# Designs tried in a protein design chat: VHH binders against Reelin domain-containing protein 1 (REELD1). Part 3

Target 1, 156 residues: Reelin domain-containing protein 1 (REELD1), of Homo sapiens (Human) (a0a1b0gv85r24to179)
Amino acid sequence: FSHGASTVACDDMQPKHIQAQPQHQDSHHITIHTHRTSYAPGDKIPVTVRSSRDFMGFLLQARRVSDHQIAGTFVLIPPHSKLMTCFQEADAVTHSDKSLKRNLSFVWKAPAQPVGDIKFLLSVVQSYFVYWARIESSVVSQQTHSSAHSDDRMEP

## First folded at step 16 (VHH)

Design u3
Fold by OpenDDE, fold request of step 18:
Structure u3 (fold): chain B 156 residues (1-156), chain A 120 residues (1-120)
Amino acid sequence: as target 1 above (156 residues)
Amino acid sequence: QVQLQESGGGLVQAGGSLRLSCAASGFTFSDSAMGWYRQAPGKEREFVATIYSGGDTYYADSVKGRFTISRDNAKNTVYLQMNSLKPEDTAVYYCAATEYTIWGSEYDYWGQGTQVTVSS
């Protein structure tokens, strides 16, 4: 669809119109930058996509490292993009038009509850016959709250 | 009925050149994206090149700088100029056509393929 990815793509993050799959992992020109290496529940994490080449379509998700489930929501998206609902509202971002894109900035909001370590996954459509699926970011680790056991030993 | 007919394949020595043609019919050629794929024996079909209706082109890294895709809308034909051929380029080359939307397409069609053999 010209107006973003279909929900059918939510799981495999693949364009459904492309029958022949190019080698996805080794030839992409895209980097996903997470400006943070760790996060706490509820945190907002800036995510930047940089590409050396223009592309027309994309699908961006955050997934848990443990089980690859989509997690969190996007609270800031760049122009020519739209929020998408895969499992919950605004848990994915896709293109809203066919304009050429190269560098994109997003803000992802972590769930209020701990979900573990996260990776961002990006699929990009450069052309009808050229796409990359599930380009991965570095892991963003969930911060473990050290329960400061304040042993308030009330001495009597 | 949509038809794609490849031609121009054959045997060529390493370093040589071939020009493939794909004659298209049965759809609005000028509005369609055209592409070339290839499949070597025992390997999966792989992308070679594509050309949009607007003329934008994309190439696989393995053929970039050596192959050129072009189209002639008046002839409903897409071409693949292959220069500096290598034995690794040996494959059946397939023409592809589609009216597409990003993340979706109305249709996609494939030719029967033409054999390209590059001898060492």
Scores: ipSAE 0.034, ipTM 0.256, lowest interface PAE 6.9, mean pLDDT 86
Fold by ESMFold2, look of step 17:
Structure u3 (fold): chain B 156 residues (1-156), chain A 120 residues (1-120)
Amino acid sequence: as target 1 above (156 residues)
Amino acid sequence: QVQLQESGGGLVQAGGSLRLSCAASGFTFSDSAMGWYRQAPGKEREFVATIYSGGDTYYADSVKGRFTISRDNAKNTVYLQMNSLKPEDTAVYYCAATEYTIWGSEYDYWGQGTQVTVSS
């Protein structure tokens, strides 16, 4: 029956549970691993979310470091998840049901247009009253791909 | 077509008891969170109690130990048993409901309210 995260959460990524408060960031059991430290426009980046504890719900986005706006799209998502449109098609991923989740794999695709450095943000619901909002990955830097400069040396 | 109808309000002396009922229709009651809020004249509506579909309950600090929320899924009805009533409990009491997801939502549906008046 679950619908995943509401589009109201696209900006603040906050679950809206009645009378619940977010847990302290130091208490979460989650790692967001981006498998790369840099990317070029148009690249596909594997992202793994690992947890030492079961959780039911989540919302995952990639955001520009410069202005915190959502960027890119998800092109591979795990079972028990679904794509979500916040501002552009498939720019977020959320749960599709209440099954217990532990380790999730995704592929994010960078826009063809340069957007700068990004990081992933994840909100997780462990139970109705235990959640964390906006857990961050490390930064994934945008490469400036440049061709090697031609030398002035000539062969005959 | 969602309908919430409160009943059981009235006048009661301090230290007395009252039981509110809220009959619900137009949604899947067994999957919902149900709650009670109250509003005294000139004040903002405030949280009183919530009961989730699994039976877990939560109370405002001001009513803990005095009020009990319960639900009967077969009758699509939520109750608020109010004991040891005080004049400060005087308010219009509103039934509230939401069909929430794992991500949660605020209450979507509200009743018309029932007056509770506690005389000193």
Scores: ipSAE 0.135, ipTM 0.491, lowest interface PAE 3.0, mean pLDDT 84
Fold by ESMFold2, last read:
Structure u3 (fold): chain B 156 residues (1-156), chain A 120 residues (1-120)
Amino acid sequence: as target 1 above (156 residues)
Amino acid sequence: QVQLQESGGGLVQAGGSLRLSCAASGFTFSDSAMGWYRQAPGKEREFVATIYSGGDTYYADSVKGRFTISRDNAKNTVYLQMNSLKPEDTAVYYCAATEYTIWGSEYDYWGQGTQVTVSS
């Protein structure tokens, strides 16, 4: 699996190494910056993963806060990464090789249909034995319609 | 065909030092990650340290700053320098190797172990 995460990891985002040791969440050195606190359906959102330490592998997804289902697609990804299909084309990104990585930039595209608030989840493998799973970004809220009062979204 | 043989274990007083060696054969050592694990009586085996093929290292929090892992690719040997030893470091120490790097590789090979005993 030096060429990416297995689709078995789509749900739990866990590496499957024998003897791999999950690390405490408060010990990771990774920031997921979404560059926005809100989005509208169809928006493209830049996402930056920054780490103060080198790492080799990763799996990145966006998920709905309400039910943790994967949402949206990635439309730009950094070198040494590849698109992955968990449920819909390009709904996840993983490493494509073992090169050391530090700062990664992505563009995520929200579905055209409303899906509610989302957050990004990232699992990182620093080494064969050391990983952090399901590191979370801040929530990115789906925008309320910007009229003087709420818009009715149940009618076409 | 693959063999990992640990040596250098023994009895040492607390605060002392010990150097473990692991001689490897039967695989491409320079492309492999090497690690040390330990198992105390009545406890599960636990991670101690790793060194990757590129030379980067990682340590369990319990040994960080006291233990140093290193490798000699010309001799196909990995070492564990253990300083400032504590009675809690008493265990059988195992050398381990894997030829794979990132997400789903299995640990492929294990040594026989060498006993380290740290007296108070």
Scores: ipSAE 0.063, ipTM 0.403, lowest interface PAE 4.6, mean pLDDT 82
Fold by OpenDDE, look of step 16:
Structure u3 (fold): chain B 156 residues (1-156), chain A 120 residues (1-120)
Amino acid sequence: as target 1 above (156 residues)
Amino acid sequence: QVQLQESGGGLVQAGGSLRLSCAASGFTFSDSAMGWYRQAPGKEREFVATIYSGGDTYYADSVKGRFTISRDNAKNTVYLQMNSLKPEDTAVYYCAATEYTIWGSEYDYWGQGTQVTVSS
């Protein structure tokens, strides 16, 4: 059975099953795409995970670049996923079952207060003995000025 | 009640070959991923190879091209064919099994290990 990541994985974002060396970062086949390069507090940011191969498990977080603390919450998640509570409610997403996954779409909501630049971190379990930990997205910069944003709302 | 029993280890000269076997019981073998790990003296246990229920295989870079993992579901046995052995391959080799408890260790099983020694 696969019930998603345990909260014990929140910090290091590593699977807690059989001890294995994580795969080299350069060997992964996964891309994290952010639809925006900047954000303001409270903004909702679409995040897409694309993979050339199927995987069974994942853990997704947003972390501050400055101190690597988990930030924000997820407000939309794809099927076969569930919200986690690492630091606060819904601040992480993991799989809800062992179904094969490939492309996933999320919406992340920035904290109401400024937290600085953020990155999305993704750990993926392709199989029991094959996983990548802490795959990083590009930086999403915190805006310093108020800007009019188009509706970037994404449906799951 | 789960049991993994390794066999086939021993002493071989560099360049030689060994075939390890792991007989499994007490769980649904055909639906499980099977793997081999090894631990050399003074070193951490490291991944060697895995074979999934579907037959897909994965190898550590250090053994790729030399080792082959296979399984016989009818015999509930996983094998590790080791060719072109090097002194660096000297270790206790452990059989491992799991029923795909992703992000959890509820169905992790280990054998007692079998010694492989490769002399120069």
Scores: ipSAE 0.029, ipTM 0.284, lowest interface PAE 6.9, mean pLDDT 86
Fold by OpenDDE, last read:
Structure u3 (fold): chain B 156 residues (1-156), chain A 120 residues (1-120)
Amino acid sequence: as target 1 above (156 residues)
Amino acid sequence: QVQLQESGGGLVQAGGSLRLSCAASGFTFSDSAMGWYRQAPGKEREFVATIYSGGDTYYADSVKGRFTISRDNAKNTVYLQMNSLKPEDTAVYYCAATEYTIWGSEYDYWGQGTQVTVSS
């Protein structure tokens, strides 16, 4: 726990060191802000976690809305955090120590390939007894390239 | 030395009530979060309830509305009032503690447990 989440947690996003059950989603005091509602492939999106209370641990991922697969990578992480490899290198972020955290800022980089709409999922360990799994952000929609068919009708 | 001592367990009929107590010593109780866990035979230990220093409480879904966790800082004691007990509540109940000041530590405090048996 002190060294971050284990890769075993990549799928279910549950802390393995705590024998507590996840708390009800409606009881959390965490908000995830994406600052953007849409993105294009390759874009960098700032993500902010705000909490009214201190917490010790976390696991942050971006997942596709369509199939819940992990997508993208993190290119900026706050102090007391470390990059994690779930599916690919740096596709997740977790804590690097047990220091108290409250507000965190990240930058997520979208895959170069279109992956569709995404959500950020956050698991937070507030204490040895209390954690929340898979707190969701609002959807960040993938921008559809309107193929401007420039009808360059060359008039003869 | 940190000590957690549970008491109040026993045999009770379904629908009955028990009140567990956990006497704590060896750490700053008032600044600590206290919790109850339970382990039934052949099952994994599971979370039951927790109470923070500020009085905030959390419960497992399986006990919500039936169990109440409380604390008395003057007595360094945490309680678990268990109402409407079911046979499924049969387990060894463990008291647990973590100090806010020691969250950087990997150490958790645990009691020895008290047996709760609910007969049908």
Scores: ipSAE 0.017, ipTM 0.273, lowest interface PAE 7.8, mean pLDDT 86
Fold by OpenDDE, fold request of step 18:
Structure u3 (fold): chain B 156 residues (1-156), chain A 120 residues (1-120)
Amino acid sequence: as target 1 above (156 residues)
Amino acid sequence: QVQLQESGGGLVQAGGSLRLSCAASGFTFSDSAMGWYRQAPGKEREFVATIYSGGDTYYADSVKGRFTISRDNAKNTVYLQMNSLKPEDTAVYYCAATEYTIWGSEYDYWGQGTQVTVSS
């Protein structure tokens, strides 16, 4: 599937290759940077993926730390990517083609209602036989009090 | 019918070399990604190496610098040159192919495997 991840992968975030196994988590060369350590409901959070190697496919989600449910939506995505629907429209991002990717920038929008602390999860497909599932970012904590945050939009 | 047939396995002493071959048929070889996996006794199957249709290669860290994957499209064959073999390389080696579905499984093919045994 060169045209993005299947919705079948929404839950476990794994490619559905026959007899394929993900690579060891400690062997990945990817970092997820959230630029912010906390957020308020409705905030937009920039998320950057950095890799030391090229990859072809990916699936990116935000999930609640408390129950691992998908939360929020993406409002800015880089080229060669597309929005997808797992639980709700635009709550995940995947690749749109087989072009080589390395560094990607996104903007995630928090739900209007409090959902607690979140993590970003990323699965990356370097090749058919080389992939990592559910690479995690650091926790982005929900703020107790709403503070006015500047619209941190990062250009892809 | 898709077929992947491995050959070249056997018994070798530590520090020795082997060259595995995988003859492919029944699909468009030149457009497919080819790979090698291995499974040691009592362990899970693990990635060894992959070669794209364009020739790019990737290796497991455990075999980098020792193993080389290559392909001959004219012969529909993928190779695994294994040098500086270690006892921990002992496993059944499997050839694999796909028409490059990243998240799907419709084009997954596997060989029956060939035994590689490295003695200390």
Scores: ipSAE 0.047, ipTM 0.271, lowest interface PAE 3.1, mean pLDDT 87

Design u3
Fold by ESMFold2, last read:
Parts: structure tokens; sequence; C-alpha cells
Structure u3 (fold): chain B 156 residues (1-156), chain A 120 residues (1-120)
């Protein structure tokens, strides 16, 4: 597992370090910026991960707010990362090597069918014993379709 | 080829002490987690102690305060100082090692074991 997270981590996003505990969420140094507050099905959403400290490993997924199930696919990923298949092709991104990382840019593509509001979840390994699991982005709301199909024009 | 060689086992009276050693080769010792496990006759192998590369230690409840794990990176050796020994500590003691990975690790390498027998 020197070259990425294993599929065992697809659900809980946890590193399997010997007798290590995750750090408290309020001590992380990470910002996940989604560059949009809303999306439509099929949209591509830029995502930027910024850290004030170097880190070596990560696992990134997008999840439905309603039930935390994985959604969508990643279509652009940064150097020193690789695509991962948890349940569907390219639905997660992980590190590909131990190089120090700081700022990572991704593009996520929403499913073609409606899946509701989503957020991004990120687990980060700063060092073998220092990690945070399931850091959350802000919610990206799915646009409703209720007003899109109204037709108020008169017909002859 | 990774090798772990335990030594220092033997017979000891209850209340006595032993120091186990485990000499390691074939991997980067200073970056590895090292541990001790034990197996009594008819029982499953159980955790005793671990020491991480940074020096943090963890112990099974049954040995806390009596056993001390330590490491000497210059000699590629891990130790288990066993004090106040009880007959219940009788077992084969195994050294274990793993190289760290970024995302996770389990103990990957095991020694052949050294017998510790504590007489009442």
Amino acid sequence: as target 1 above (156 residues)
Amino acid sequence: QVQLQESGGGLVQAGGSLRLSCAASGFTFSDSAMGWYRQAPGKEREFVATIYSGGDTYYADSVKGRFTISRDNAKNTVYLQMNSLKPEDTAVYYCAATEYTIWGSEYDYWGQGTQVTVSS
C-alpha cells in the first residue's frame, strides 16, 4: 500500500496503521474548495485541496449527502495521484507515491441521473502515524428541475 | 531476505525477570514498527507489545507495568524486558516486524520464537 489506498478503504476511508488513531477533525490543516455551490447532473466540478502542511497520502471521494454513498467520477487528477475504482470506474482518487503534496486539483463529473446534494470526503496521511479521516467539503447542492420545464407562452 | 532472530528465552521462577532480544536484517529497521506476540500451548497467538519507529509504545493490558519494549536502531534490535513474571506468561514469544506504508500496514515478518517458561 506504498502506492495508494486499497479497496478495503472504499467504505470507511481509513488507513490501516498498526494501533494508530485518527487525529481530531478540528486539528486538520486542509481546505477543500469546490469552486461551485451547486450543480446539474452531468456537470464537471473543479475541486481544489489545499494544505498548510506537507502530506504524503490521501483518498478522495464524492458522496451523496443523504446516505453517504459514493457518486460520480473523476475525470482530471493531479500528478502523483491515480484513479481508483471502488464501485464504479474512477469514482475515487488516491496518491500514487510518497512524494510530498500540498495543493491538488481535480475535476469531478456528476452522474447523468439525479443523485441529490453531494459533498467531497478526503482522508489525508501527513505521516504514517498522523492522519485525518473523512474531512468534508461544503455541500454542493443539486439544482432542482421544478422550474425548468414551465411554458407560459400563449399558443394560437 | 528478511530475518528475525529471537533470543533470551529460558526458565525463570515466578517474580523473576528475563530480557528477550530480536535481531533483525533484510529491511530498513529504523523505519519499521516492531512488536512481540506470544502463544501459550493450545491458545491463539496474542499481542504483547509494539514500538513504532518514532518510539511510541503500546502494551496488552495483561503486561502493562511489568513489560517494557525498546529498540536500538544502531544494532537493528528490539528488546522485551519482562519483570515480575507470572506462570501465565509462559509461552513462545515471537518477534514481528513491518515496513511502514503510506496508507497502512500489518506485521509482515515473524521470527521463529523463543520459549519462556515461568515456574511457580
Scores: ipSAE 0.104, ipTM 0.469, lowest interface PAE 3.5, mean pLDDT 83
Fold by ESMFold2, fold request of step 18:
Structure u3 (fold): chain B 156 residues (1-156), chain A 120 residues (1-120)
Amino acid sequence: as target 1 above (156 residues)
Amino acid sequence: QVQLQESGGGLVQAGGSLRLSCAASGFTFSDSAMGWYRQAPGKEREFVATIYSGGDTYYADSVKGRFTISRDNAKNTVYLQMNSLKPEDTAVYYCAATEYTIWGSEYDYWGQGTQVTVSS
């Protein structure tokens, strides 16, 4: 409820008053690491954002690979951050103050119903004049569930 | 009542150097990020360089290794040393400041600009 991204940024994830943008994706110094390469509905997934340089602002979302819509909720967030509601409660995380940030840890909870493959998108503001928008994690694949047991019953 | 006043622009031959200055007042300079932008005729304003209050610097790829941003907190002044100038560096150069409103700002401060012209 202090210095955070506006909900207007929920769709495009861009700072609204900053016109400068990086020219190359390879110029950012940020990685988004997920603990796992796959998930089941309802899973909690640790997410780590690491940067080799200080930054002040950010907006983090998980999105479906199929249509880029926001999915799931954040259940643990680091200091100097706050939860944000874009579509449903706690579906995004943003900064809460101007402190310099470097390495941030989160826990994301997948929806209880299947939503398909997801990825994390991060926008970072290092200063009013320098930002990167929509930095992507690797894809986290949704685990599929096999059909019911065969005609013969199996024991566990 | 924030004031940003650029100086040091002018006409210079390709390969030459200029040093721009921006004198600042009306805010706590030592707590602010300062930067330089430029706008060539018919183009959108583009980022050139920034310097944090802590001294970290960032540059557009087109100026890395040629331009150096610096600040003097005692004089409330930010500088841009421009070396190895090229005709494509021709633009109006603007000093900018932020109040550390990181994602949206009611206080985006810009100077009036200083012309830099690099001839062939």
Scores: ipSAE 0.086, ipTM 0.415, lowest interface PAE 3.8, mean pLDDT 82

